# VH-VL binders against q9v1v9, part 11

Target 1, 196 residues: q9v1v9
Amino acid sequence: MSFVVIITGIPGVGKSTITRLALQRTKAKFKLINFGDLMFEEAVKAGLVNHRDEMRKLPLEIQRDLQMKVAKKISEMARQQPILLDTHATIKTPHGYLLGLPYEVIKTLNPNFIVIIEATPSEILGRRLRDLKRDRDVETEEQIQRHQDLNRAAAIAYAMHSNALIKIIENHEDKGLEEAVNELVEILDLAVKEYA
Short names: E, the ipSAE of ESMFold2; O, the ipSAE of OpenDDE; V2, 0.75 times the mean of E and O plus 0.25 times the DockQ between their complexes.

## First folded at step 3 (VH-VL; framework fv_amivantamab_arm2)

Design C3 (at its last look DockQ between E and O 0.04; V2 from the best seeds 0.00; counts 0 for: pae E 17.0 > 2, placed apart)
Fold by OpenDDE, look of step 3:
Structure C3 (fold): chain C 196 residues (1-196), chain A 119 residues (1-119), chain B 107 residues (1-107)
Amino acid sequence: as target 1 above (196 residues)
Amino acid sequence: QVQLVQSGAEVKKPGASVKVSCETSGYTFTSYGISWVRQAPGHGLEWMGWISAYNGNTNYAQKLQGRVTMTTDTSTSTAYMELRSLRSDDTAVYYCARDRFYYYGMDVWGQGTLVTVSS
Amino acid sequence: DIQMTQSPSSVSASVGDRVTITCRASQGISSWLAWFQHKPGKAPKLLIYDASSLQSGVPSRFSGSGSGTDFTLTISSLQPEDFATYYCQQAYSFPYTFGQGTRLEIK
């Protein structure tokens, strides 16, 4: 039996930190997978790209094929160990937002949980300003909130097709990082029963 | 409708070269790859190689390395396969196929091109 | 290279029969296997991809199963138009390789 947890959040929300800390504390031996990274690896193997920046330039059809390849690979890995899958719920494009996980992909992944990390737009902006090392698109608070709203909508769509449980974890400065980590750990620890 | 139309039959002498074309239509050419497969009389299907119509990257069967060249023309949505230093055992029907190489495979094929190599 | 071995090399069957063809890979290829039908004078036709996914337009009497190294193509009820040669093909890695083929003949 497989146990797959999808974790998503917009840039600057603190997802990476929460994920890292939760993985250190969970009783289950999760494999962390970044969907995009795995796609890049597969694209390189296939000779489709040489650099990560080229991934965005790939035709949509090729991207979908790569997504499916990765999804199948993840599904296979999930048979042996629990998977924490870091991915984008939605992808902003010049023409609109795309779902990060197409129907066929989410069906293949068949996640048990979809975890969304959220924070207030002001908190996110603050964090982005403090982390100048990352090339992030400049977004307004309204844009940030819109993106989070769309991620929630996407999660609902994914859950509809997979019967996954949705968990929203708030990463507020007042609430504290520790509480957010504990909430994620609680979810991850549920995998212990599946692989015992 | 997705279609792959290949060039006509060829008769060549040993040592000569042949270039088979595969004109595609009905889909975005640069979003897929093209695989070439041949079948010699009395034998099974043999994969020859693959080319990405997106960036021109290729993978050839080892036995054909040095003798085969696959190319694409994006302006005409046409794939080409050139086989050099032809031998009698190269006599075969040659197929091009749209190849997504991930998941969906070679889903649409050309009608085939007979290449006969004889003295 | 990954070797694909089909069994049997030939099979005689009647219309309405259940036919099973097997394919074995020399190493694990997960589900990256396709089945093709090939008739004389025609282009090969994709029947099954990803070991068990039916290609669009292919009759439901065709089915594929298996993973890892052992795969099976099944025709639940043979029809007259099904007499042909069938090939398995691994799509796991380059170079792609085909099985030697299975000729399905009329009994």
Scores: ipSAE 0.342, ipTM 0.760, lowest interface PAE 1.9, mean pLDDT 93
Fold by ESMFold2, look of step 3:
Structure C3 (fold): chain C 196 residues (1-196), chain A 119 residues (1-119), chain B 107 residues (1-107)
Amino acid sequence: as target 1 above (196 residues)
Amino acid sequence: QVQLVQSGAEVKKPGASVKVSCETSGYTFTSYGISWVRQAPGHGLEWMGWISAYNGNTNYAQKLQGRVTMTTDTSTSTAYMELRSLRSDDTAVYYCARDRFYYYGMDVWGQGTLVTVSS
Amino acid sequence: DIQMTQSPSSVSASVGDRVTITCRASQGISSWLAWFQHKPGKAPKLLIYDASSLQSGVPSRFSGSGSGTDFTLTISSLQPEDFATYYCQQAYSFPYTFGQGTRLEIK
């Protein structure tokens, strides 16, 4: 009765554009949710933070409680409408990668699909360099590929706990945008059967 | 930081047209839509229509179909609403609003543009 | 078109009172309901989206509830700055529609 699609992709893959266009074209009335935004909203309601930069300073136990509250809210919303969940599959740190969704959270979300938007490392680097501000560094092509590889690994782990199907959608700069959008629409349109 | 700045007040005669501009800043223009909402004196809010800044697709309130045209200019991050064949009951304050994620509502609004239609 | 009906059309209340405003949709809209506050001479302000989610910067005395066709905005302890007209708005399908408004007068 629930239909949840997780969409992920590292910065520079064109995920926002593909998502917006697919939502305009799909037959289904999806609700787009950013997991981090909903986390922040819950933290503000609870009086735990006033500004988003305080989120990373919360005790880990509180962050875990917020994650579970958000996951339950999303699961409840999914009973009445399909959910497109925008989230980080992994989070890069100076010492390695952290998985973005604990086991209990992914089990509660129970996604039907995990969609990974990808592009070649050179395409991603090119987009990031065009968008680079002086005070931000950009990953190398090798680091970008490593990050995409780890996102795939994280998606497999999430699928094992939920039996979600994994779909990789390539966003190639030359004439690939419309194909990528159509591939996502095909997945989103599957939700039409689940809601009367 | 996110800001929508509208063009100034207009006075028009019945039968004329008006075009209101909505210049945006502080966010990625093509990632959101723009809704237009008006309020006549003594009346409630009325949604007029929406335009996607991604591709220019529009949806208009049925009452206004045939009289309204909404457009965008991505090079200037500006949205426009043109209302034709003005009547005296089109006198209203006209607002543009950023439409966050289509599904999350109109979170940032312009300051409003008073359009007065009088003979 | 989905019709949105608010009640009451106006309410007079004192500072500190609990105020409840209701909104009914002519068909099911799931949770796709927003609440706005509108003061004369100012742009409308989003208070609640998705029926119950509080917009950033909105005081916690505001809350929303409901799903389907029946929705409620509650102000748990009315403050002087809450004098305004309140609107519900469905975002379930085009054309989006507003309720007719509820004028809140502070005694």
Scores: ipSAE 0.000, ipTM 0.451, lowest interface PAE 17.0, mean pLDDT 85
ESMFold2 (binder alone), look of step 3: mean pLDDT 93; pTM 0.945

Design C4 (at its last look DockQ between E and O 0.08; V2 from the best seeds 0.00; counts 0 for: pae E 13.0 > 2, placed apart)
Fold by ESMFold2, look of step 3:
Structure C4 (fold): chain C 196 residues (1-196), chain A 119 residues (1-119), chain B 107 residues (1-107)
Amino acid sequence: as target 1 above (196 residues)
Amino acid sequence: QVQLVQSGAEVKKPGASVKVSCETSGYTFTSYGISWVRQAPGHGLEWMGWISAYNGNTNYAQKLQGRVTMTTDTSTSTAYMELRSLRSDDTAVYYCARDRWYYYGMDVWGQGTLVTVSS
Amino acid sequence: DIQMTQSPSSVSASVGDRVTITCRASQGISSWLAWFQHKPGKAPKLLIYAASSLQSGVPSRFSGSGSGTDFTLTISSLQPEDFATYYCQQAYSFPYTFGQGTRLEIK
């Protein structure tokens, strides 16, 4: 069997901290994979790009082919050990939001869980503004909420093609980081029975 | 309808060069690569190399490195393969094929171009 | 380079027979394997990609299986038009490589 957990969340939700701590504490030996990093690696090997900022300029058909190659590689890895897949549920573009995991990709990945890390828009905006090196166009609180709402909708679509369970883990100041980490660990620990 | 139409048969002397064209139609040229494959009489298929129509990057079979050049012209949606310093064992049918980036294979092929090298 | 070894090099079979052709890679290639049919005077034709996916327009009597290093092409009920040479090809990494071919002849 395979055990694949997709973890997603917009920048500023605290996903990387939660992920790092959960991987330290889980009983299962997960491999952490960033979907975009693998896509970039494959694009460089194929001679399609030299720099990461060129990835978004690739024709959509080429991006879809790279996604399928990466999805197949991840599916094969999942036969050997459980996979925690870090990816974007949606990607903001100038003309709207792009789904991060098209139908054939999500069907190939066949995740057991889609975990969404969320926080309030004000918490997210505050974290983003503290971390900015230069002034840039930053999403408003309303745009942040809209993006989180759309990610929930995308997760439903992905679950329809995989039967994955959807879990929302809230990283709020009043809930505490430790509670969010423990919720993720409980999901990851389910993999122990699959890879004995 | 996706089509790859190659240039006609050629007869060459040893030491010459040959340039085979592969005109594509019916799809977005820059979204795929082009592989070149040849078959000498009595032999199997031999992959010669690949070119990205998107950015012009190439990868050549080691046996042919230094003798082969693959190019594209996006304004005419045409790929080219040039083989230099021809010798008798380069006599073969040369094919171009549309290539979908490893996973989906070489799905549409040109009709082939016979190149005969004889003295 | 990844070597692709086909077996057998030739086979003679009757219409209606089940025919199996094998292909072995010198290293793991996951599922990045294609099968081609090649008839004299014609361009090669893609039959199977990604080890087991049937190309559009290819009869369902053709099937592929395998992963890693060992792959098979199966023709479940041989037809007269299936006389051809069959090639496997790895698409795992450049340079692409073909097997040496398997000639299938109708008895």
Scores: ipSAE 0.006, ipTM 0.539, lowest interface PAE 13.0, mean pLDDT 87
Fold by OpenDDE, look of step 3:
Structure C4 (fold): chain C 196 residues (1-196), chain A 119 residues (1-119), chain B 107 residues (1-107)
Amino acid sequence: as target 1 above (196 residues)
Amino acid sequence: QVQLVQSGAEVKKPGASVKVSCETSGYTFTSYGISWVRQAPGHGLEWMGWISAYNGNTNYAQKLQGRVTMTTDTSTSTAYMELRSLRSDDTAVYYCARDRWYYYGMDVWGQGTLVTVSS
Amino acid sequence: DIQMTQSPSSVSASVGDRVTITCRASQGISSWLAWFQHKPGKAPKLLIYAASSLQSGVPSRFSGSGSGTDFTLTISSLQPEDFATYYCQQAYSFPYTFGQGTRLEIK
């Protein structure tokens, strides 16, 4: 049996913090994987790229195949341990939004859960402003909301093909980080039964 | 220019081990992998395994699992392939090749190393 | 494992002929297919990578096509130096696998 949880959220939503804290608290021994990082690692291993910035320069076909390779690898890993997969539900491009996970990739991953971390656009903007260390694209509140909306749509699409459950966790300033973490932990703890 | 130079021919007894070297030059060693391929007399090409010169990760052909070990030395830009418990059917020409996984393939090959296993 | 099947196993042709070799994969391998030329006593030589990309230094009379499961190597006008054994190889996943080879002989 495999247990795969996909977690996604737009930059500044607090995904990394929630993920880190939840992993510390969950009873299940999840392996955290960043999809993009793993793609980069595989590309480097293959000698396709030397730097992360080169990943985007690869032909689309190569990128897709790398995605599939990574998906297969993750699927194999999931047979042995639960996987928390950090990835982008959608990717904003100059020409529109691209689904982060193609159909074949989703089928291969076959996630049990798709977790979306959300916050209000104003909260996200506030957090982005406080985090001066990261180069982030400047987005308006409207753009942020649009991105979140598209992530929800993507999640639905992914769930349709995998029968995954969708969980939206709101990380609001008033709700508090602790509550958001607890919600994620509740999901992660379900993996205990799968690997017992 | 990119070059792969392999060690010389070997004659071994059954049960012995052989270690073939592949010295590379002309490119960034750690940016590529190395595949090993052999050809037995009267047979086609057979992939033996692959090693990443970047991180040392390996993947071996199933039939050779437990008998083959591939290594790299980044200081000398050299790859090694050791085959243990040699059999007569291991008699072949062994090749190393620079391997860029997926897209670029095995684009530069060594000259080959004949390994003869005979009693 | 992905099985690679070449056709034909051998072919006789004359200089100037158009030669076509096919390779079929047991499953989809996208475009991750390479073609090699192998002459006795020499190392294999990469001709085509990524199904259709011509390796640097390889004559333009060589071309590759195909995607998914069916691939083709074409020599538009056979030259004397082209008589050799040709192999397809999938680079889609480990273990890498080669076709059984196609021996191209002079007619």
Scores: ipSAE 0.032, ipTM 0.651, lowest interface PAE 2.8, mean pLDDT 92
ESMFold2 (binder alone), look of step 3: mean pLDDT 93; pTM 0.935

Design C5 (at its last look DockQ between E and O 0.72; V2 from the best seeds 0.00; counts 0 for: pae E 10.2 > 2)
Fold by ESMFold2, look of step 3:
Structure C5 (fold): chain C 196 residues (1-196), chain A 119 residues (1-119), chain B 107 residues (1-107)
Amino acid sequence: as target 1 above (196 residues)
Amino acid sequence: QVQLVQSGAEVKKPGASVKVSCETSGYTFTSYGISWVRQAPGHGLEWMGWISAYNGNTNYAQKLQGRVTMTTDTSTSTAYMELRSLRSDDTAVYYCARDRFYYYGMDVWGQGTLVTVSS
Amino acid sequence: DIQMTQSPSSVSASVGDRVTITCRASQGIDSWLAWFQHKPGKAPKLLIYAASSLQSGVPSRFSGSGSGTDFTLTISSLQPEDFATYYCQQADSFPYTFGQGTRLEIK
């Protein structure tokens, strides 16, 4: 059997910190995979790109083909160890939001959990502005909240085509960080019985 | 509906060059790559190289590196393969194929172009 | 380069027979293997991609299986139009490579 946990959250929710701390504390030996990083690795192997910034320019059809390669690769790895899959539930474009995981991809991944990390719009804004290369994509607080709402809707769609349970973990200020980490650890620890 | 139409057969002398065209239709040319594959008489299929119609990046079989050049013309949705310094063992049927990057393979092929190299 | 080895090199079979052809990669290629049918005077035809996915318009008597290094093409009930040469091809990484081919002949 396999155990796959998808973890997602819009930029600025503190997802990276939560995942790092949870992986240090869980009893299970998870492999952490960033979906975009693996897509980039496979795109380079295929001669499609030379640099990461070219990934956004790939036609949608090519991106879908690459997503399927990556999804199958992750599915095979999950036979041997539990997978914590870091990815975006939605992707903002000039013309609207694109679902990050098409039906065929989510069916192939067949996750056990979809974990959504959320935070207040104000805190998200503050974290985003510290990354100067992202200032061109700054959203208002209202847009940030709508983005988080849409990610919840996307997670429901993904769960319809898998066996995943949806878990929302709120990361509000440093006071909430430890509780968010503990909530993730509880989910990750469920993998122990699957691989022992 | 997807169609790859190659240029006609060619007869060449040793030392010459040949340039085979592959005109595509029925799909978005810049969303895919083109692989070139040849088959010499009595032999199996040999992959020669690949070009991305999206950005022009190429990858050539090492045996052919330095003798082959692949290009595209987006305005005509056409791919080209040029093989230089021809030898008699370059006599083969040359195919172009649409290459959806590795998950979907080389799904549509041109009709083939016979290149004969003889003195 | 990834070497692809097919077995057998030729098969004599009758209409209605079940035929299997194997292909071994010299290193792991996950599921990135394609099978092609090639008849004299025609372009190669894609049958199977991603090891087991049937290409549109290919009869369901064709099937593929395997992952890693070992792959199989099966024709469940041979038809007269199936007499051809069959090639496997890895599509995991450049340079792409073909197996040497398996010739399927009328017995």
Scores: ipSAE 0.006, ipTM 0.591, lowest interface PAE 10.2, mean pLDDT 87
Fold by OpenDDE, look of step 3:
Structure C5 (fold): chain C 196 residues (1-196), chain A 119 residues (1-119), chain B 107 residues (1-107)
Amino acid sequence: as target 1 above (196 residues)
Amino acid sequence: QVQLVQSGAEVKKPGASVKVSCETSGYTFTSYGISWVRQAPGHGLEWMGWISAYNGNTNYAQKLQGRVTMTTDTSTSTAYMELRSLRSDDTAVYYCARDRFYYYGMDVWGQGTLVTVSS
Amino acid sequence: DIQMTQSPSSVSASVGDRVTITCRASQGIDSWLAWFQHKPGKAPKLLIYAASSLQSGVPSRFSGSGSGTDFTLTISSLQPEDFATYYCQQADSFPYTFGQGTRLEIK
């Protein structure tokens, strides 16, 4: 039986750190997959792109087909081991927000959990400023909050089609990183019985 | 409706070249690839090669390397397959197909083009 | 290159019969396997993609299964229009390769 956990969060929320630490502590042997990275690999295999920066320039139809292929691959892998899937719940575009995972992709992935990492807009801004090596779009606190709100909405939509449980993990400065990691580990450990 | 319409039958002599066209409609041409497949009399299907209508990248069957060239014209949404130095064993029905191999595969095919190579 | 081997090469069956065709890949191709139906004078028709996904417009009596190296096409109840040659094709990597085909004929 497959066990798939989707983890998402806006840039600067501390998702990567929480994911890394949780994977070190969980009793289950999760395979971490970045959806975008896997899409890039498949795009290269397909002779569609040579560089990562070309991915955003692909026609929407191609992107959708690549998503489905990746979803299918992940589904196959999930038969043998639990999957922690790092992806974007929503994608901000010049014309609006796009759901990161369309209906058919969610149905194929059929996640058990959708985990959202959140923090206050001020905390996120602070973290982004401290991590200047990453190229991030400049956003206001209002924009950050809007993006998080849309991610919640997206998660609900995804859960509706997959019956996944939604877990919001707050990564606040006062709450501490350890608490957030423990919350994720608690979810990941549920996979132990699925692959025992 | 997605359609692929190929050029008509060809009769060629050994050593000559043939160029088959595949005009597409009903979808965004540059969002997919085109694969070419042939079937010689009494034989099965043989993949010849693939071209991306998006960026022009190609991949040819090894046995046809040097003799085959696939191209696209985005202005007319048409794919072309040229086979040079024709031999008798190149006699076959040639098919073009929309190739969504990154997931959906060769889902729509042309009607086929008979190419006969004889002295 | 990935070699695809179909079995049987030919099969005789009657209308209403359950028919099973197998395809074996020389190496693992995950689920990237397609099935085609080919009738004389017609273009090949995609039946199944991604090993088990039914192409739009294809009757539900057709089904595909398998993963890795062994795949199966099943026709649950053969209809008159189903007599044709069937091919498996690996879509895992270039070059694409087809099985040798299975001719399904009337008994």
Scores: ipSAE 0.558, ipTM 0.824, lowest interface PAE 1.0, mean pLDDT 94
ESMFold2 (binder alone), look of step 3: mean pLDDT 93; pTM 0.945

## First folded at step 4 (VH-VL; framework fv_amivantamab_arm2)

Design D00
Fold by ESMFold2-Fast, scan of step 4:
Structure D00 (fold): chain C 196 residues (1-196), chain A 119 residues (1-119), chain B 107 residues (1-107)
Amino acid sequence: as target 1 above (196 residues)
Amino acid sequence: QVQLVQSGAEVKKPGASVKVSCETSGYTFTSYGISWVRQAPGHGLEWMGWISAYNGNTNYAQKLQGRVTMTTDTSTSTAYMELRSLRSDDTAVYYCARDRFYYYGMDVWGQGTLVTVSS
Amino acid sequence: DIQMTQSPSSVSASVGDRVTITCRASQGISSWLAWFQHKPGKAPKLLIYAASSLQSGVPSRFSGSGSGTDFTLTISSLQPEDFATYYCQQADSFPYTFGQGTRLEIK
């Protein structure tokens, strides 16, 4: 058997905090994998790049081959323990939004759940303004909501190709974190029976 | 159709060098790597090394390090393997193969080039 | 370097037989294993990639299985054109390494 949960959200929704806390509270022994980190690790092993900044310069076909390698590796790991996969459903570029997971990759991952972490645009904007990084332009609330809408649409498309269940978790101010963590734990705990 | 076409057979004396070419067609050359594999008479397949047609990065088998050089010419979609200081035990059929990396492997091969090293 | 050991070194079989060839890696290689068929005077032909994925154009009688360190190539109903030497190859890390080969001969 296998149990794979994909978790996604745009920058500022609190995905990393929710993930960390849920992993501490779940009864299942999940392995947390960041898809981009594993992509970089495999590219270094293959001699394709020396530094992370070179990843974006790789030809699309090489990037797709790396994605398939990573997807297959994750699928194999899932035979031994449940996987929580942290990835971007959408990536903002100067020329539009890129989908993070191609059809062949999502089919290989065969996730059980795709969890989407969301918040209000004003909450996200507030969190981004509190970020210590000051060298990037700040998106407007309208732009943030547009990115969230596209992220949700992409996640739904991924679910169509994998028969995964969609779960939207909202991380609001004023105790929303506690509720969000508990909702993710409920999903992660479902993996216990798959590896018993 | 994807094709890899290698240069013809070579006969060399010990101490000489040989440069085998591998002309590719039917795909985007710079999107993949090229692996070089040889087989000496009565022996199995031996991997010699790999080159990225994208950035020119190479990785050579330790046994051949210092004697082998792999290069590419993007303008002609051609890969090259040069082996120096030839010995009689370098007599082998040399193959180039399109390397779609770890997941898809070496899926299309050249026809092979026989290199004979004899005095 | 990762060492690949094949078993058996040679096997005699008849047309219609089920043939299995095994390959063992000296360390875990996940599913990064390919199987090749090699005939005298011809280039090696990729049969299976990623341990169990059938290469396009390869007959369905060929199948691969295994993960980690132990892998198997199966030919479910041997045909005359299948008599050849078979090699496993790990693609987990450089340098790539091949097994020593299994020669499949007519009984």
Scores: ipSAE 0.006, ipTM 0.545, lowest interface PAE 12.3, mean pLDDT 87

Design D01
Fold by ESMFold2-Fast, scan of step 4:
Structure D01 (fold): chain C 196 residues (1-196), chain A 119 residues (1-119), chain B 107 residues (1-107)
Amino acid sequence: as target 1 above (196 residues)
Amino acid sequence: QVQLVQSGAEVKKPGASVKVSCETSGYTFTSYAISWVRQAPGHGLEWMGWISAYNGNTNYAQKLQGRVTMTTDTSTSTAYMELRSLRSDDTAVYYCARDRFYYYGMDVWGQGTLVTVSS
Amino acid sequence: DIQMTQSPSSVSASVGDRVTITCRASQGISSWLAWFQHKPGKAPKLLIYAASSLQSGVPSRFSGSGSGTDFTLTISSLQPEDFATYYCQQADSFPYTFGQGTRLEIK
């Protein structure tokens, strides 16, 4: 049939590192997809944008059509091989948080798992302070925890609408990375039986 | 409600140009694209091209590249299609259609404009 | 360019008949296929979008199915007003392309 794993986490939880290492170790031949990257690719093909920064300026109706096209495309690709979908469950803005996956989109994707990568606020803050791209104001630990709480709440709602299993993976400093990678590999390996 | 109204029939000589208008109403013009489709007598439907009313970006059928220009006027919610260097085999009914880019297809169509090219 | 081929090119049927028209794409187009009804002197009418979604206002006797390269339009019980030419159209990539059309005629 199909096997789709959504992986999410707020900036600084180590999602990219865990994903890369798990894909190297899993026995299943996953295709890694970034939802936003596919939306940009489709928008360029349709002549809607020339540059990534134009995406946020598109009318809502056009953005919705792009989301549905991408979700349907991913759903069809999942019939041939398992998909690991990297996306944001929540996005922080100056004026609040946006939820990343509308009902129609999550229903179309029909994921088997929603994996949430988490870490302590102090660990996240420490990682963000080492990121040279973020030499602007950094969030407080309280703000980071609030974002993680909201991200988890959103992911639970997405699971409810898709019948997906939810898995929280903690990525702690020092000993946590290896454990986190192994937990994700266990989930990804379940896809082997679906595509044998 | 949602309507697309096209300009009237045209009779042109070979080598002339024709510009067909498509006046829209009942929706937010800049949230959609307009596709242009024609049908020559005894032939099927042929897609000519598309224009985004959001930013004016166009995509034309390669066969018509260099002869066709599509434009929009946001102040009047009107789309235009100009076809140059007309030949007798450009005789066709020309349609404009509202386009959602992907999911919904061309859902509302103009009534059609007959363009006859003869000497 | 993606080529769209319809079959049959024409079909004769009676009121009350079930009619199936097929459309094949030369390469995969996912579900980005629409079906149109076209009558002489009128603009084409969208019947089905995204391969299987019924356009609002279209009678439920019309249905679409398929994905990838093979698609079908079904009319479950023909009515007199259904005699027309039917076209499939892919919207997966530019240029959009139409099938050659299937003419549905009275038997």
Scores: ipSAE 0.153, ipTM 0.661, lowest interface PAE 5.9, mean pLDDT 87

